# Designs tried in a protein design chat: VHH binders against Putative methanesulfonate monooxygenase ferredoxin reductase subunit (msmD). Part 20

Target 1, 366 residues: Putative methanesulfonate monooxygenase ferredoxin reductase subunit (msmD), of Methylosulfonomonas methylovora (q9x406)
Amino acid sequence: MTSLARADDLAAAPLARENCAVSVETKSGVFGFDCAPGETLLYAGLRHGLTLPHECATGTCGTCRARVMTGEVDVAWEEAPGAARFKRDKGDVLLCQTRAVGDCVLRVPAEVAAKPARHQIPAYRTGLMENIRRLTGDVISFEVALSAPMDFDAGQFVVVEAPGLEGARAYSMVNFTRSADRIELVVKRKPSGGFGDWLFGATAEGAKVKVFGPLGRATFHADEHKNLLMIAGGSGIAGMMSILASAAEADHFRTRKGYLFFGVRTLADGFYLQEFAQRVVEAQGNLEVTLALSHEDPAGADHPDHPGVKLASGMVHEVAGRAMAGRYDDLIAYVAGPPPMVDGALRTLITQGGLSPSAIRYDKFG
Short names: E, the ipSAE of ESMFold2; O, the ipSAE of OpenDDE; V2, 0.75 times the mean of E and O plus 0.25 times the DockQ between their complexes.

## First folded at step 7 (VHH)

Design e3 (framework vhh_8ghr_2; at its last look DockQ between E and O 0.01; V2 from the best seeds 0.00; counts 0 for: pae E 17.5 > 2, unsure alone 64.6 < 65, placed apart)
Fold by OpenDDE, look of step 7:
Structure e3 (fold): chain B 366 residues (1-366), chain A 121 residues (1-121)
Amino acid sequence: as target 1 above (366 residues)
Amino acid sequence: EVQLVESGGGLVQPGGSLRLSCAASGFTISSYEYIGWVRRAPGKGEELVARISPSGGTTSYADSVKGRFTISADISKNTAYLQMNSLRVEDTAVYYCARYTWDYGEGLDYWGQGTLVTVSS
């Protein structure tokens, strides 16, 4: 007598309209949206289609600064690095770390639009952690099976919340596909990183996570018909992989040049090398990939195990600067990695390369 | 602008059928965990009638409508539907289409303007 598992009576939980009404005063006008209980103001606004300023969306960059004018709010992470210079006494908050307790009025000192021109409106999804694999000693790749397909532009990221872990974490998609039911993400394990440690645990595989996205503006568009310069450090390579995939799909390198510089400490810290080699072959000479070693001198100019991947000694932004001398014409630069690396790269691109800031798209990963 | 526009409501006799449509704009329904129908009857509270996961096609129904109502979604049209059969007087309500993002203790987070369904002899 096999007990038919009773379909969980979706008890009509009273749709408690306990959403808080949020008004945001911006440089472009006043916008309103509802914030769900426990939801951050940034995510609430973004899912309503507002182009609220943000970069990391996880409390580090400070880009989503706002001032609470009226109402009660709760700050989830009081010690968030992005808020370190805020005037808390004046009501300054990070939208990505702030929850509405009641109706509130905020000021956001930025231009804001109610319709994102090119980007999909971010949404919540459930994800299942799958295919967790170690790429290096401290880098892990994993897949997330999504409850609903996600359209995204190459270079975007999602925010992931794991069970039992506080805080949201941003990860760039490694793959690129339309209506993705699965995304691949990369994480670098940090000594104090709870999420990284969790991924190494036995409970991560098959775990249910909360996913919000897509997010980010450092996106690739083949219709721009520009050469590509990509400078990545560590897990920043993830978005570049997505860009390469998208570029390949668009046959971008048939007519355009690509330059990828990937910064790692040692040769052993390199990953996705086979993928790089494949992309180089596919690009038929129009893609150059260089692995920059900051803590080791390469024995030769080429990777010993992966022909087509060049090796160089130095910081990735320096290596890129040297290699790209005289080759900055008609290109968009993508930069992703640790903040110091990104800053260095930006400096190099602007001062040495003469690139306009508008030609540089970047994400700082904390 | 995010919009959910309901249509298909009207007057019907007991035992009759109606098909409601929910046209979504400003977002893609497949980007959300669920699309659902909520109804509000006169003098009664809100009731979640049905929900569907647009990507997986998984459906859930209130006990009151189970076996009579069918929710569906057409991703290509960015539209959700509610086929209502064997309508009863107690099904009289304003029917709202709504999207569901994540369970924060609140289910559906954005509603349309609603369409009135009246079941009367």
Scores: ipSAE 0.000, ipTM 0.205, lowest interface PAE 15.1, mean pLDDT 88
Fold by ESMFold2, look of step 7:
Structure e3 (fold): chain B 366 residues (1-366), chain A 121 residues (1-121)
Amino acid sequence: as target 1 above (366 residues)
Amino acid sequence: EVQLVESGGGLVQPGGSLRLSCAASGFTISSYEYIGWVRRAPGKGEELVARISPSGGTTSYADSVKGRFTISADISKNTAYLQMNSLRVEDTAVYYCARYTWDYGEGLDYWGQGTLVTVSS
């Protein structure tokens, strides 16, 4: 079998000029949808209401794997990290990085539903960058004023294409509201220096961006009536802010417990701490928030400036494992952050916590 | 310690050529998703000029430089290059070598100190 992505084949396989009919064979049935010229198969299927598998939607995680059974496709990012172990000559592709050349059939080895209840159907939008604020030395928050209102569940994200930058980036929503005319997002710069602030601080106010979403399956629903465990690193904390906002709207912690572990390097690297402290007070003993410090031993068990926020030394998954001993009853865990942090947390939850995979919802970004 | 050291800038006449180098140390360029070049012209913001995936050879270019500039990488020397041909006055800028992981919007996570390219008669 010849490689689908040989350089000669790529030069001879132009993108479609008109909509293509795509069929996906899944563990739960066969579904069809139209894919527009230049559109990825993932986005086309998602906007038609199919629950196609994805986590990052940007090429890094590999969750959107499919196999081309018939027809020709074009792979936009052949070297995507999520495809590193794929058998390209057998037609393995990432749906998020693949476009149709003509009508095609793919196999998706996952359960897929069409327009299930509580499924927020993604759509293309544009937006304007607004309200850019520096939260810490290396964390910037910003809002996007959307071209059309968006409904999303807490824990979901969008994919954003910024002006002058190739590719797309996933950002979890920080806010929560129904029929949102704007979304709040956060970016954490790596503490290594350079010119990183020009992307979001120097020229970004008023810039037009492209947005696709809402995306993501690691969502919070208060009517599931579960205790919550939230473990976050890096910008993965954004989705936990949305979950806490949704939980507060539903008065969830009146009857259920919540535990949030936020991993940062040092005390000075913490952000959103005032918001967490307020949520702890509002929950009247049913929400615990711990800032896990990987590069510092705190002087005490409580944050000096934000009473109600606890401090602990260690990697966030280790801190969570120690604190959660005996507390896993009737619980769903939400984990979000860079892949090494998520992997460590998943190992802890399964091996120490005894949680089944069905009790763990997670997003890997990175 | 992570370093990106640019070299090869200077004064050149319109229509001339320059080759910029970016020597990396403290990390392996094939370990990052992209390495590229960003420029800042006087009084203007940053423009992503070119980028390359060093392990796969995938490249992309700003429209303003397509056909004139070529980015390349030599993994064995841990170095990226920007060949700039048919230079124009508008290409005058400080050119920065940059690396990045694309993911949570972190984008460009380290920049060199820059090398000045001046295109003038």
Scores: ipSAE 0.000, ipTM 0.135, lowest interface PAE 17.5, mean pLDDT 80
ESMFold2 (binder alone), look of step 7: mean pLDDT 78; pTM 0.787

Design f1 (from a05 with S108Y; framework vhh_7aqx_2; at its last look DockQ between E and O 0.01; V2 from the best seeds 0.00; counts 0 for: pae E 13.7 > 2, grease 24.7 > 24.2, placed apart)
Fold by ESMFold2, look of step 7:
Structure f1 (fold): chain B 366 residues (1-366), chain A 123 residues (1-123)
Amino acid sequence: as target 1 above (366 residues)
Amino acid sequence: QVQLQESGGGLVQAGGSLRLSCTTSGFTFSSYAFSWFRQAPGEEREFVGAISYSGGSTDYADSVKGRFTISRDNAKNTFYLQMNSLKTEDTAVYYCAASYGDYEWLPYEYDYWGQGTQVTVSS
């Protein structure tokens, strides 16, 4: 048996105390970067400009898979859902959940570029929590006043780390502006959600947070000149707000159509409806917004309090599939929300809509 | 007991098409990524293409991009290689392989292999 641990045993850490040299062997070649103490391999590589594979950046999806070839690493969340099918005895890890202990070499089974083609390179920032407000009983909007301006594309997200809470959380920007000195985010309170609970607490307003971003590749670009299909569930609507703001800035809907489907349980669970109604008016008939109610049959086809917002009964991906029949030409789809909703939407768009996977941009997170 | 069985190989004229099948048993098909490899006489076994366990991602060697398509049918425990616009350089024994989780690009990383099926492309 081992002896009892003394208090000085808490000084022993599996993490490096100085920067580590990391090498990644990819389908596109070998790349190197420094990883700071306590920093995840994913964020270290991304902030050096490498286009490492990721979707959620939070441990749930598995897209940031890599294999440790030499050196030792520290895996912060070994039971992460994204690692459920990994060959752990061969050194498989999630880059977003892994820190270097010393110099190491990993294999990344993906094509990786030395810099992004069009997205901004992510960076660490701090920020102040401001303007926290309830949108519904379980949905909170808040702003972060950033320590340095951030350029981002519509549809991108940041990872936020709150003081005293373990782990970082991904949130899509609701706003859109160049050189943003603040970002607007939205969160849906989970039954056991530490960040959502913290936001409802007395100390969140004015608190300092850590921010990493911008992240995400499911982005809108007006110069692509496409009709838009937007399908969102829960807080996945945040990126669609940013897309609508960017589209409005570019006057995109003067010549292009937009279709937004927002899935909620009941009429009372809808939010941003005033903003959607305004966007519909501004688009002069070229933007349609539908609130899909999974747990309620609406009394009429229009929202009683928000003219221009349509109502439908059903799961959002099924509502979208029915409404979009025969209307997929020259179109890019954006899908954001909980994994089951995103999976359903992708299936519908590919099998029933005939969209190629390259015409669908998506983020899975809840 | 795990089994992978290729079928659909044979002789075809250059410019023609073949569809290879790999029927599997003895594991949970939806938990595995699948790849095709090929080996010409006197050459090393080379990667042809792969499909992820979810079916949401595919990858192909540069030499076959645009001509070959990999797909999977989870209901039939089978995955396929559709080979179009065949060239004499495509002549090889084609092997299917399975890897738990996601696909790999090196042969030694694969857990299970089929016996191979001959594809011969004549001029």
Scores: ipSAE 0.000, ipTM 0.274, lowest interface PAE 13.7, mean pLDDT 85
Fold by OpenDDE, look of step 7:
Structure f1 (fold): chain B 366 residues (1-366), chain A 123 residues (1-123)
Amino acid sequence: as target 1 above (366 residues)
Amino acid sequence: QVQLQESGGGLVQAGGSLRLSCTTSGFTFSSYAFSWFRQAPGEEREFVGAISYSGGSTDYADSVKGRFTISRDNAKNTFYLQMNSLKTEDTAVYYCAASYGDYEWLPYEYDYWGQGTQVTVSS
């Protein structure tokens, strides 16, 4: 009776007991940093101010590809989607999913620089979960009281690790403030238990979490003096809320126009509607907000309970494409949501809108 | 017309294996995430597992993790549920479902559903 060794017992390589010295060979030269036990190579490098390539920082995009040249590493998530095409036999790894077991040398096929400004360097913070509230049947918002203030640009996200849960999850800030002691995040619940289930549980309130950030490049800057197009689906609206808040603070809509398209299934799935209405009023006619309903036909052109919020039928990227016809001048577009939606939006913006890829900033939320 | 059709269900002994298929038509297969649900008699429909639109990620209920595997074949507009080490408690009607962009938590959030296929695991 040969005990079929459960494939899952691949004994996690022992984590390093001490900090490991990491050397990274890049197109721009060689950089060194220390990696703490259990810390991912990406986060270690980023907190040391290196501009290591990354997008999602959570194992899905594949952007943080590196090759281990020497040394021993541990991959936390072997089945990470971002690593699906990697040549593992050659030592290819995702920096965001790899931990140093000993001193190691990595090759990163990208330009890398040291960030000069400390305020833009991601850091670890502790957080306390507070004010967990349900926005819809499957969407929850919560606040995190941070151990130290965080400066961030609107549109950035943080990675959160919850106690007892494996893996880190990326969440865009909903709010915008300088030196934020608190951040608001939005989570869409998914079928597998993970962080979403934990949030819906009674134990999440008051829980201590680990926060790393800020991260992300899809950021808003008022000094660019561009019109804003925002296309969001689901929890992708979070970053857009932050952008709107930042824009409002900068009085951006006094001289520039904003267009927000938020895709939901039905009218009942809409959230932040009051906030939208307020932003529209504040913008004095220079901000248009449209709720795109993919699974329902609206009874009217306007939201019945929130004047100033427009309603449209269809997929959000299609609705945006139709509505924005002829209005793509002097514009930066922000896109966030499920990957198919993002892809659709990108296609629309480039092919129909004629936008340069440099004018489009996006995050894919998987 | 959108169609989802389950196949491969039947009677199997505990410890056995079964492979379910869901064949789809009438929508862009590559743009949808796919999930399997099951419903036992007298119980609520429960999530079994899902695969992302790209096929790069999968998610499973704890009760089936390590035993069940979901895959998709875009060329055939079909996705699968490989069920290994079946248990009597796996007995249910199994439903395939499709959701645009991402797999969803709530059944009502799914865009399309199959009619279901019976899986019976005998002791």
Scores: ipSAE 0.171, ipTM 0.629, lowest interface PAE 2.6, mean pLDDT 89
ESMFold2 (binder alone), look of step 7: mean pLDDT 80; pTM 0.818

Design f2 (from a05 with S108R; framework vhh_7aqx_2; at its last look DockQ between E and O 0.01; V2 from the best seeds 0.00; counts 0 for: pae E 17.1 > 2, placed apart)
Fold by OpenDDE, look of step 7:
Structure f2 (fold): chain B 366 residues (1-366), chain A 123 residues (1-123)
Amino acid sequence: as target 1 above (366 residues)
Amino acid sequence: QVQLQESGGGLVQAGGSLRLSCTTSGFTFSSYAFSWFRQAPGEEREFVGAISYSGGSTDYADSVKGRFTISRDNAKNTFYLQMNSLKTEDTAVYYCAASYGDYEWLPREYDYWGQGTQVTVSS
């Protein structure tokens, strides 16, 4: 009875037993920080206040590329999409997927600085999963009670690690408050198991999770005194909700205009509609919300159950392009959703709207 | 007109390999994620695997993980399901599907579907 050695025991490279000293050579100079056992190099650097390059922080985008010059490291996710084009033989790694096994020297081909005081330095927190609710057939919202209050800018996200699940997932905050002891997040379910399936299961409520953040640069600041254009698809609406909340708190729409386009497939796939309606009322005519239906023609121009929410047919970036014709003055645009949608929106905003790239802030949610 | 056409199905022995192809037309191939589904007799249609619009990310059902691989060729408007180490339980009609932007959890959320191709794995 030859015990078939389960191939899955690929012996995880021994994690460091102690903190490792990490040196990062950048275009701006050399920086040093400590990396805790099991901690990724990106997160370690970020929590020390370094502006290391990153976007998704979860292995997909490839932005946090670095080269290991000396020392031993462990890559947590070898098949990470962001590393697909990397020259592994040369020591290329994703900072967000790499852990220090010993002291190491890295090269990061980017400008790096200490985080300015205006930006919150990300940190680890423990979270408790609460108030898990279904918004649609495949979209869930949940709250995370945090072990310590978190300050964040509207539009930022956190990375969440669930017990027993491999990998970290990035989620934008839906809410906005100073010194938040609770954050609301939105997850769209994906076909593969993992965090989504876990959330839809009965065991997620009351579970402890690890939270790292805040992260992200697509942030809203009322002191910029700009009109707001928001284009969102799917779970990308989360960050927009936070922006709306922040704008409302700042009474932004007293003097500025807001335009929100939310792309969904059908009318039934819409969520946060009551919240939209409320925000429209609060803005006293200075906020326009349009639900763009890509797979359904609306019966009318307005949502039947939520006055103040407009309906349109088409892809959200196309709907936005049509609706915003001639209205791009003094505006910052926020775009969040699936990458093709984001790309489409960017193209529309730049080519049709004439917006400068500096006036567009976006997150691609893969 | 949008078309998705599966090919490469057939009869194969357990332990064997098969490669399915899904050829598409009528939409911007590079903007779509692609998925494979399968349906065995008397069972519900189940997710097999998916590939992102960029091809950089793939996802697989646990039942096929390590055995099946999805790839795409943008130049040919075709994506593939390489099936290795086939088992009798892999017997099903296999469907290719397309969704704009990202692969989806719910079958109803997919924009386009193929007609399906029969895969039979014999012991």
Scores: ipSAE 0.367, ipTM 0.732, lowest interface PAE 2.0, mean pLDDT 90
Fold by ESMFold2, look of step 7:
Structure f2 (fold): chain B 366 residues (1-366), chain A 123 residues (1-123)
Amino acid sequence: as target 1 above (366 residues)
Amino acid sequence: QVQLQESGGGLVQAGGSLRLSCTTSGFTFSSYAFSWFRQAPGEEREFVGAISYSGGSTDYADSVKGRFTISRDNAKNTFYLQMNSLKTEDTAVYYCAASYGDYEWLPREYDYWGQGTQVTVSS
């Protein structure tokens, strides 16, 4: 997993004793930045304002692929899932799992911009864990009180590293506010889960964590004046809550339509339903929310306890495909969740919905 | 043995559309990223676009962005290039290529290639 530790934050790593000069050759030109001892190349580049390719930022997805052209690097996690298909004999590495040993040059096969407009530049922060709450049997919400205010766009995420747990974990912000002094996050507890188990430990409340962000390019901006399609599975719903909060602040649904599809296994697994129902009322008919049940046939088309929340049977991407027929005009889509769900949704939006890739923003987790 | 076969090329008037297909066999399709390259007469082979092994990420050359769309169908072991609003400058032999893991932008990085299909765009 990706560590947020740098030599500044721990005993000096044996890799590098001083900052290293890193150069990245991209489709948009060559960019340089300093990489601190122990710091990953991805985070160093991101905090310098470069839009380096990434999705998970934690070693699982592979999107941050680069190729070492000159110089020595150290790969912190050789068996990272995102590197499983890399051409190691050609110098392929994950930027999020790679640290500089000395000055180096890498090729990044992507368009990269330096400090583009509306880009929120990531930074390292610490934070205090607060308000840990169980939302369902396996879904936990929590807040992090940040060491310094963070500006973020709706749909963005952070990576969080808890003390005593190896690796950083990505979480989309549930809340939205400018210059945030705290962020709200949600996690779905997994069997053998680590972080979820840690959250229930006696020391989690009030614990200091390391945070890096904001991250992610799947962002909502009301001034783009688009109808919204939101498709989420698992903890991917968190970013949609942030998008809805930002849209509400901007009164976006006065003139634009929104469609949210939230995939869960059964009716009992739904959460945030009261919040969704409130957003539907506030939108005065311009926001539709559907809970897609993959393991249950609903008794009716409406949620029994939350009027305004619709129910459908099926996988979330299939439910969205059926419901959205003929409704794709002037629309941008946000998709967030586990890779299989995101891939299914993207396929549906492109093949059945006719959306161009530029109209789809997504985050894959895990 | 790995096989890549392009189809769907032909003659078309400027402003028209074509859809190219690349049917594959001899490997685990879901483990590979795929790219389209093209080679105009008298020119070097150039990158057109690519799709990740998962199908979730795409990349395009600037000259084709907004006109071309790449997709894949894991159930059919097939990779597609939808070409819209074709220009005479799009005239070339189009090749599909496979890369284990993630996609590449340079032709020398690919180990498996199709035979090519001619696309000719007339004025």
Scores: ipSAE 0.000, ipTM 0.222, lowest interface PAE 17.1, mean pLDDT 84
ESMFold2 (binder alone), look of step 7: mean pLDDT 82; pTM 0.825

